# Ledger of designs, part 208: VHH binders against c4kar8

Target 1, 263 residues: c4kar8
Amino acid sequence: MAELSTPSPASPAPLDGGRGDELEKFTLRGARQILQLLQDLITHRGLITAHTGGGHSFMTAVLKVDEERGRVVLDPSPDPQANRRALAAPRLTCVTQLDGIRIQFPLVGLGEGQDKGRPALFAPLPAEMLRLQRREFYRLQVPLAHELSCLLKAEDLARKPVEVSARVIDIGAGGVAVVVPTGAAEFVIGGTLPACRLALPDGEPIELDLEVRNLNRQTQRNGTEQLRVGLRFAALPRAADTRIQRYIFKTERALNAKARGGL

## First folded at step 14 (VHH)

Design i119 (framework vhh_vobarilizumab_d1)
Fold by ESMFold2-Fast, scan of step 14:
Structure i119 (fold): chain B 263 residues (1-263), chain A 125 residues (1-125)
Amino acid sequence: as target 1 above (263 residues)
Amino acid sequence: EVQLVESGGGLVQPGGSLRLSCAASGFTFSDYAMAWYRQAPGKGRELVATIDSGGSTSYADSVKGRFTISRDNAKNTLYLQMNSLRPEDTAVYYCARVEVTYYDSSGSTYEFDYWGQGTLVTVSS
C-alpha cells in the first residue's frame, strides 16, 4: 500500500526521504544548482516552513548564502522557544515553494549568532535539495484577499460535535491545509471529518469529507503559535473536483499574470 | 562606506598607560560587536579584547586586569584603556568590526569584516 502511494499534495508535512527512488530525478545534488536555488529563494523572498520534529515548525527565510564559508543564513523566529527547539533538533526539514514548485531540503548542524549585528541562524549548505515539478505535488498558496475558509465538522476535547471555521492557507489536487483557532477542536491523524464545507470565491460552498493527514504547531514570524492541519480529500464528487481545479488554475494564472504585469 | 580610524598610539615607558580610540563611520555602530587586535613585529595577529552591542566584554589572558575595552555609542567610538604596559605589549593595534558572532555553550566566537589602518604602541625605556 505504502509503495503505491504518492505524497499528498495537500499535506504541509515533509515528504518521506525513503521514497528516494521515486524522488531521485527531482533531487538536486550539484553545488552550483543548490547555490542557485537558494539564491532564487532569497530573490523571490520565499517563506520557509522549518520542521523541527515533534509536530513543531517555525516560519523562516534564507537571508544569505555564504558560498565561501559553505553556509546559509536564516531568519530566526522572534519566539526564543521556537529557536531553542530548532537548535536542539538533530535536523531541520525545510519546505517552501518557488513559482508553485515544491522545494524541500534538510539542514543539519544549526547554530545561532549574529550576522552584521542582526540575530541569525547558521547552517552548512544542504548536500541535496528536492525540487518537485510534478503537477500532483503543486500547492497553491491561497491569497489572503480570497478569504478562503473551510467549515470543519469536528469534535471538541469532550468528543462533542463542533463546527469550526478554518482559514485555508494552501490548496492542491489532493487536499487543503488550514489554520485552526486555538482550542476550537480536537484533531487525530487518520480521523475523518464528514460533510465539511469549503467556501470558494465563486459559488456555493463545496461539501466534502476530509481526512486529517498531519498536525503542526507553527510559530509565525510575529512570534505567535498556530495549529496548521493538513487535510486530504477523502471523497470528492466530480463536480467539486472540477470547481477546485478551476479555482487553482484561474488563481495560478492570475498570480502569474500579475507578476509579469507591465512587462 | 565602512571606515575605522585608530588613534592614541605612541611611545610609553614600562608601567605607563595609553588610551586608544577608534572612530567608526558608515554603519550603525551601536548594532555591532567590536574588537581590538594587535600584531607585534614578526608575529601574527592576536585578539586582545571584544565588546558586544550590549556591553559584554572579553579579554585575552595576557591583558586581563590591565586593559579595559569600552564604547561610546553616541560618539561612534571604541576605546582601549591600557594600564601597566609591558615591553611585550609593543605592537600595532587594530580596531575591527565583528561581521559574525557564533554562540555556543562555551561562549562566543567571532569573524571580522572590516579592520582599521592600525596605531603603533611602543613600550620602551
Scores: ipSAE 0.307, ipTM 0.733, lowest interface PAE 3.6, mean pLDDT 85

Design i12 (framework vhh_vobarilizumab_d1)
Fold by ESMFold2-Fast, scan of step 14:
Structure i12 (fold): chain B 263 residues (1-263), chain A 125 residues (1-125)
Amino acid sequence: as target 1 above (263 residues)
Amino acid sequence: EVQLVESGGGLVQPGGSLRLSCAASGFTFSDYAMAWYRQAPGKGRELVAGIDSGGSTSYADSVKGRFTISRDNAKNTLYLQMNSLRPEDTAVYYCARVWVTYYDSSGSTYEFDYWGQGTLVTVSS
């Protein structure tokens, strides 16, 4: 097929390398800038999605930066198979968010060892980090307490119509990422899911046409696998766009206020 | 605090055998991968053998089939049994604690955070 599989700006999947010319202005290459950004991820306890290739990823976090030895120390997956995939990968693509800003960086030469007597993953400091301060790349991590869901109009394994209630894990101006229960539906990258219903607080569900942009099997911190589906807003009415932006702004402001000590 | 002390080196004739020991202290020995590496006069350091915390072993091609690495976690001791010794095995042998293990299709590569003072093995007639 002539399909170009490019993650959307709102997707948790890695950004396309074909956008290198556009992304250069957002690339940090100074050693002190890289160290400072990694330390900020530690301070804010930022969760990282580490992509190992082949549509696989796992959740991790930076445990520490060993500046003297030039290493970053990562939390291993509780799933041994996810760790084996990571160690066998020629590179990891790490995607995270800090203060609403998308951050992406490669790790090459992953190893395993001990940190303070506990298993850990080790990698050399990245030579570069992407820090995307564009609003269209911003993704709000949806608080679990909000219980945001999207009713997806999809097909099962037998190509019969099925409705799946999927948990929304992040949302941006361009789309949402959802978690789909195992075996609930089949997805095709580039396929359109018509008349899906996004349940936001304070109103009726929003009816949206969604395009499948990416699929990723992610190993969670508890060792379970889940299917993450990145969905682009294919046709977004202005009223729906306004409601989504209002939800993002209000939630971001509330989270920022809480992080600064609350009301 | 971490200390590694090698012993068992000496002079041996070609075809002979030696058993090296490394006494570890100052850390929980059973939690760490351990390795033996050697340095011949005028040469760089060469990894000889490694053993992880689970007991899986790896060997340099030059010693495979002749050397056996093992550990006794109850005694905090690492061993290297060297059989069918050759003149080219002459080197100072070092015990090392593995800090990071990297895996590839050719085997394991190690980075070390601590190593001992070494024990000399001389193979000559």
Scores: ipSAE 0.040, ipTM 0.515, lowest interface PAE 6.5, mean pLDDT 83

Design i120 (framework vhh_vobarilizumab_d1)
Fold by ESMFold2-Fast, scan of step 14:
Structure i120 (fold): chain B 263 residues (1-263), chain A 125 residues (1-125)
Amino acid sequence: as target 1 above (263 residues)
Amino acid sequence: EVQLVESGGGLVQPGGSLRLSCAASGFTFSDYAMAWYRQAPGKGRELVAAIDSGGSTSYADSVKGRFTISRDNAKNTLYLQMNSLRPEDTAVYYCARVEVTYYDSSGSTYEFDYWGQGTLVTVSS
């Protein structure tokens, strides 16, 4: 069979879960492990990107895990169209992160209803969850207060150069994920964006080439539609790699200190 | 503290009518779907009627056209108007709060977290 191709660490694109030998050792199949991981997502208020197919996704969260009834309860999208797409999909692929560790799981048999009078989505507990605890897959969720941005050198519909300032939402050793308004520029998976400028706190912007790895249209909880773009670092200079790793390390340390209520 | 208290049961002749009430307290009544269940001697509990927070209703086939479920959110009260009563309607009637409503192509499925103590309805001449 063909070797499993995984997206770059910057991509929110789903991985082929549990199919390749490479991912099998990261696949959790124990009922108690799955329950514990889902509970951890609840306690940490983890946001989940639920992929419904065709490049569509929406933001959700696990509201509760009903162990007795064998199901998970999810927050529905404020966009009725996103919920309709999710309910019509044969499966959802849910992607999230916990402490920078990528977590991915399928949900099959999605239904809708109410939980204690509030709209909810229901699905049987997943039979498997992928937990990628490898350095190359680690992603730091960028705090909004950091205002991390990347100036993208892209093209519009007429193939004219445009510059788009995109908000960086996560960052890792291999790339970044950014958010742009839908229609701001045209992106082609596998395409290269040359001479982009990544603005880290302190110092000059880093000039680097980015490869487009994936594209997802998302409807936010406030109803706003946006495009998430996963970008891989192409030919990253050593000095740039060092600065990015330093930013990740310092930010993790600060977040961990804040979570413990002290230094 | 969630409480559901039924009233209005009694003895009635076949063809007669009764109106059951359920006084709810300890939660935001208007947010929840509510239901009436009954249990006849020697039988399991049977869903009679349900009403969601938006006022949509559903009924067991055995009571359609004879029973009407309604709610008064200002009074935190659920009602069941029972007309054309039959001996087979003899049962203890329970008010129930719907914890979960699941929607599918066949309709709604209900799961309950709180039940009242019940009120006896006897249909006999």
Scores: ipSAE 0.309, ipTM 0.719, lowest interface PAE 3.4, mean pLDDT 85

Design i121 (framework vhh_vobarilizumab_d1)
Fold by ESMFold2-Fast, scan of step 14:
Formats: C-alpha cells, sequence, structure tokens
Structure i121 (fold): chain B 263 residues (1-263), chain A 125 residues (1-125)
C-alpha cells in the first residue's frame, strides 16, 4: 500500500520555520499547469476527499473545468448536510492521489447550482496545487542517541511466536524502518505483525499493528550483517498518531535549531 | 468536543496595534502546534504565523517583524500581537489547530484539522 492509503485532509502550510521554501518546489502556481492537473484528475477519475473542517469531509470528484469562467465543477455529496457544511465552510481542503502522487489544493468561494440539469458545486480555480511524488515522503532519520526501539511480534522459522526488539532507524507519518539481527525472525512482504510496541521517549510503549513493506539485507562497514525492515502503520489510533507526530516534529525542531546554531 | 474561539478583532487605523486571542477547548492544547490564518476580501486563505508545542515560531514574510505569535498553555490560549498594521492586513483572522499528517523528504507537511469561526480585522481610517 502507498503511504497515502487514505488521503489526509491537508493544506501544505509549513510551521517549523525551515520548510516553507522546500514545499514551494512542489507547488504548482501556473494557470496552465493547474488546468492540466485538474484535467488529469478528470481523465483518471480521481476521487477527492474534500475536508470542510471540524472532522467533516465528503467524497467528490472534478466533473469539469470551465476555463472560460475560471471555475471547477464538483460532484456534490449525496448527503445534503455535507453539502450545506461545504457551502458554509470558509474553505475546502481537497486531497487526492494520482498514480502514487499526492495532490492537495484549497477551494474557496464554493457555490451550488446545476450542470446540464444535474446538481453541482462550483468553485473558482485554485491559485495553487501541491503535487508530491512518493519518493518525497519524508522520513525522520532517528538520532542514535534517542535509542528508539520497536518490539516486533513475529514468527521464527518454525512458525512459533517470537518477540524481537528492533532499533528504529527512520520514522514518518506512515511507518517506521527498523533493523533486526539476521535470523531473529521471518518477515514476509505484505504480512501483518499484530500488537507490536513502539517505544517513544515520552511515555508508555504504543501498541500498533505493522505491515511489512520491504526487506533489505545489508552488511555494515564493521562487517556486521543486519536486516532492514520497512513497516507501515495499520489502523493507527488517534492518540498514537499524535504522539508519533509530536516526536517527529519536536525532533526536527531540535535538529533544525542545532543546524542554525541554536541551543 | 474540539472548539476554537477567536476574539480581539476590530477597526484600527494604519500604524495601530491589535492583539488577537484564541480560546481552545476539548483537546490537550499543549500537545499541538497552532496557527493563525487570514483571508482578505477576494483572496485565498494564507498562513500568517505558526507556533509549535515547544514554542518555536514561523512567520509569513509579509508579517515578519510586525506580528508576534505566542501561547499560554496554562490558559489554553493562542495569541497574535499585531503591530504597525497596514490596510493590506485587513482580513478575517482564523485560529487553527495544526495536525501534522504527512512528511516528505523536503520537510514537514501540516494540515489544519480544526479552524475557528474567525475574527474580522479592518485597517482603515
Amino acid sequence: as target 1 above (263 residues)
Amino acid sequence: EVQLVESGGGLVQPGGSLRLSCAASGFTFSDYAMAWYRQAPGKGRELVAGIDSGGSTYYADSVKGRFTISRDNAKNTLYLQMNSLRPEDTAVYYCARVEVTYYDSSGSTYEFDYWGQGTLVTVSS
């Protein structure tokens, strides 16, 4: 599965002080580029999650781009309340994915009407659209000093349950990469490791299910062999997600402050 | 129930000052990054300033040196001190709870999980 297994409600708005310029390179501001990307969403039947705030969202799609009037035409929700919330919202945050590429854009000034006799929602063309490639999915490289670990619930060669303490080498919103001793357990790409425990510095271990995404066997410079395992978070609880994101954000801020000569 | 309530907007002359407040409830305020956004008539919404749970701040270039974002975790309140106000600062100002939902190789991407109703700031004589 991709990191964006379900599109998140997101407007890219860097708050860590150092990342504004980085996200700008992924932001389309040219009218022709925006029109082309919207047409690509129509052509590929891209489903959009439109977030109206307050935890509310609905599924929509771009039905048409009206270049003459500078508008995008959206499929309304079958739920009239969702449409009323959308019309009352100061902004819609639209999130979708096209061929593994995350696309996000705001819509402001939403109105309702008809398109060829069918109910429709209308909005001015967005002034910007974010387009992120999968390889741009950020992973915090975990400082060795943090000694971050994850207790994996796996199976050995005889299919007997085994618990392996693995060092976390990187972490992101969608998962972790860990290193384990070779032969400690068997991992199968696509397999699920239930009830694993991620140890963060700020409290009790977080219990979560992990899906194996990739496996790499590597010999370190000192001659030690290790297995690197890429793991995706499956059904991450809100509280766990918040703690993981807080750890990542706090660690990035500390690293950025150090790089800029902060204390 | 998550709730954000902005206050402090009003009419002010160019060169004047205002302090906006945002009262937060229904969540552990100290755990979240918070932000101020604004939307001027006929324009899209733009980020004005952000502050993380540790107190680190970000400012849009248009307000850097004039605005100061701060928080009081004991009072669950976010502030925006606005100095040297210009007619171009006229907008509805929104308080937002930031939820980091995505990271890429270039940095952190933030989403605004919750927005308040907004408070109007008018800078004119």
Scores: ipSAE 0.000, ipTM 0.109, lowest interface PAE 13.9, mean pLDDT 76

Design i122 (framework vhh_vobarilizumab_d1)
Fold by ESMFold2-Fast, scan of step 14:
Structure i122 (fold): chain B 263 residues (1-263), chain A 125 residues (1-125)
Amino acid sequence: as target 1 above (263 residues)
Amino acid sequence: EVQLVESGGGLVQPGGSLRLSCAASGFTFSDYAMAWYRQAPGKGRELVAGIDSGGSTRYADSVKGRFTISRDNAKNTLYLQMNSLRPEDTAVYYCARVEVTYYDSSGSTYEFDYWGQGTLVTVSS
């Protein structure tokens, strides 16, 4: 007999959004990668917030990774009530940070006991861990001098294919924001624009699929409207991802050096 | 260096008694749960008795009422008093330090990180 509970969507509870499919590329599932990351948390004495559901959480840390027995050993809370909630929970969502990187993982089957004479909580090794680098949250404001553009393949009001050259106003590891004249094309949140072309300063345009995430209409002082479109990169090839990250890194360094008056 | 040294084994008649001792060194004895386990010829290892740092005890069903586990933290010594011995109690008895004690609705499970050399107990005429 299964446990009687209302099933919620099974997406992890991430810091930067609520969709598990968008987080797949940040998910570690290799046993060696998981073991190494947990060991890094021990080495750096990383504090973990363990969420037990219902708005409850407690502070813990990984004390040990027991590879032979396939489990992690955690520091219990000094609050006995927090430990009781944790043991009663079907799942813990553990959230921590290491060197500016957000790390999140589930633990299922929590138990309690002692390890070498000290109180401890035990759980099987997680099957997956999210590793969200903080640079992934950064949006670079694109300098006007760079004249960065993206050729969008979209549809007009009559469903006729159109190509629109859009100015890129910001860029991150996950996507771009562009500006187009209002009425130049129709955009639908969640819709995919296939085979668009992103022009970086060096090299050939990058062909990529873009998903529409948000739309914002801005009215200028002169009454002219501009449409801002937020676009997510879909399934970037490794070479394209590398070129985009390199552009962001180089531009960020140049802007930081200029702002500080340094090198 | 963790060391566990057992003593007190020997040959005894059915219905007799023996007391085993285990001298512990190289760690803070009072912080650890300790256990006795045994291995009979041709059989697997079984937990005989355990005692936690607070003095709470656990026994295998086969020895309940006949064996008593105790500890003397001032002497860093673990004891097993064995009464009403039976031929089926014949085994090598090992002192063990408990690395992990796991608690659930079924009771507690003991996992060990250090074992002594063992002491032979033979129950026969």
Scores: ipSAE 0.211, ipTM 0.661, lowest interface PAE 4.7, mean pLDDT 82

Design i123 (framework vhh_vobarilizumab_d1)
Fold by ESMFold2-Fast, scan of step 14:
Structure i123 (fold): chain B 263 residues (1-263), chain A 125 residues (1-125)
Amino acid sequence: as target 1 above (263 residues)
Amino acid sequence: EVQLVESGGGLVQPGGSLRLSCAASGFTFSDYAMGWYRQAPGKGRELVAGIDSGGSTSYADSVKGRFTISRDNAKNTLYLQMNSLRPEDTAVYYCARVEVTYYDSSGSTYEFDYWGQGTLVTVSS
């Protein structure tokens, strides 16, 4: 599967190991550009999903960029096992968003220690960062205040039908990412969930067929485990597409207004 | 305003002893790891001793068994007790505050953000 076909921040797009030429124009390699982008993540308090491999990830943030020593300082997980997995991983794939633009970067050589007496993770500055500015890759981070949910029609471990109300964490033109408690239902990559119901603030729930694109078991900053599920819209009617696009655009404008107002 | 002020340097005979002091101000001293660097004429800076906020110490191989680092958090003061001094210990000694402690397979590495002006130690006749 092509890197750009991955819809959810729970499934990172690889920057190496393939032709990769299509992503070249979105790849930042200038030292000043990389430093500025990392500083923007600090300024906007951007949460980062750090993928350690094997379907595992944890929530972190860039706390500091040490330009003189060529390093980033990351917030460690409150779960010691997540930190051990990260330190043992040959590569950490970091995924985040800034103003709806998907940002990915690798970290290699992760270490641990303290910064001014506080526990911290350290890594060399990434040699490259991917900044995807195309509409098809845009993902709106759903504000918690919107309480946006999707009722999923799935199966439990015994293959019995179950309905799961999942919180929508991001939304784009091609799909949504949702979170569910680990064990709430069984999901199979490539499987179809028929007649799911997406609840938007502006009317009746939208009935959608969804395809499972990715799964990631994630340790949150508070130490709890959750399952992140990336879902693709299948056979999206024009009216549903219009409502989703309207929600995204309206929410973007409101968030941009808050940012400019200093709120 | 962070300030580190060293004292206690001077001329001493080989085999003698000196105690260096570093008076710290402008930050919460007890929260920070601290260290002593030295720089001999014509050479680069060498880290000789470190102490963390919990009191754990580390030493360069060149000074192990002869130097003792300690701290007094009530007085915001760092000390370096130097015994069995040798001519090769002649250097300017700097007190330093640790910004970052990095842990790796070889142990702890200290990275510093502030240094004092230094105090000269001469070991000679």
Scores: ipSAE 0.000, ipTM 0.357, lowest interface PAE 11.3, mean pLDDT 82

Design i124 (framework vhh_vobarilizumab_d1)
Fold by ESMFold2-Fast, scan of step 14:
Structure i124 (fold): chain B 263 residues (1-263), chain A 125 residues (1-125)
Amino acid sequence: as target 1 above (263 residues)
Amino acid sequence: EVQLVESGGGLVQPGGSLRLSCAASGFTFSDYAMAWYRQAPGKGRELVAGIDSGGSTSYADSVKGRFTISRDNAKNTLYLQMNSLRPEDTAVYYCARVEYTEYDSSGYTYEFDYWGQGTLVTVSS
């Protein structure tokens, strides 16, 4: 089953937040709330993108919460290099979604070992977790069956123009996240990609300018690496905004109907 | 049922050597990290050495360079080669199956779910 064997959880890049920030209202600090949320991630088998810094991340999941020891147990990557980067990082930023709600939390003091004979990563329970329900942070994970793509106008390593067809993995009101083949193009955070073409179902591709906001080498659950690029809509015509919003709402309703007993 | 049976303990003079063996049964030995720990009379349990399923080893500072832990997955057997023995090495030595371990900048944390009956090592003149 391609959809099960192709891991593409669409997690946005980490958001900066802190006390006195607008995000404080969405920050959970109660021990019971944190434990409940982590348990919900286990129950729903939520895939987590763990950002290790330096533009690197890997896919993981919470396997267990050990309340007595104050530990969370994570699934290690099959790529030993991803695990080494994680263990060397002073901090992991974990990003996931549960029912369209963005969840983000730090892990500090990552260790490695085993649990019941199986390799595992261990971390102290986070002191805080961010749970964002605001529409501006909502990201639709694009169903693989929709084959959504964006034709990017970028440059190669020699600074020559190149066109890259990138798979859209998530989409929101403010932008898209795409995956590109390794080595296909060079991207610079803050750089603008002019006249890209976003292919939505039911119409002509939308021509738009995209700003590169983040870059991540993501190690998939199968151990392969992909480059994940976060792109902001620089100037979005009203008609394009309407089409994107309709696609998001229509797809979300279809996914909700399927989850709640089929179509 | 899980069983761990130690052998090889005895009386030895300072500077001598002993080899401890632990025969494991009732589980897939190759899937588990294994450890040796010791307990001297009136003292708490001390982790001596650990070995994971891949053969990576760890040692307490007090035994590093003198003791060698090894395993034979085909025979379901764990070994501890003890060289340059000192009177302070006198203890009951236990073979243990590691249920949980983590390693961070503070060191190793081990938890055992099964252990053997132990074998006595006495180092005296």
Scores: ipSAE 0.000, ipTM 0.332, lowest interface PAE 12.4, mean pLDDT 81

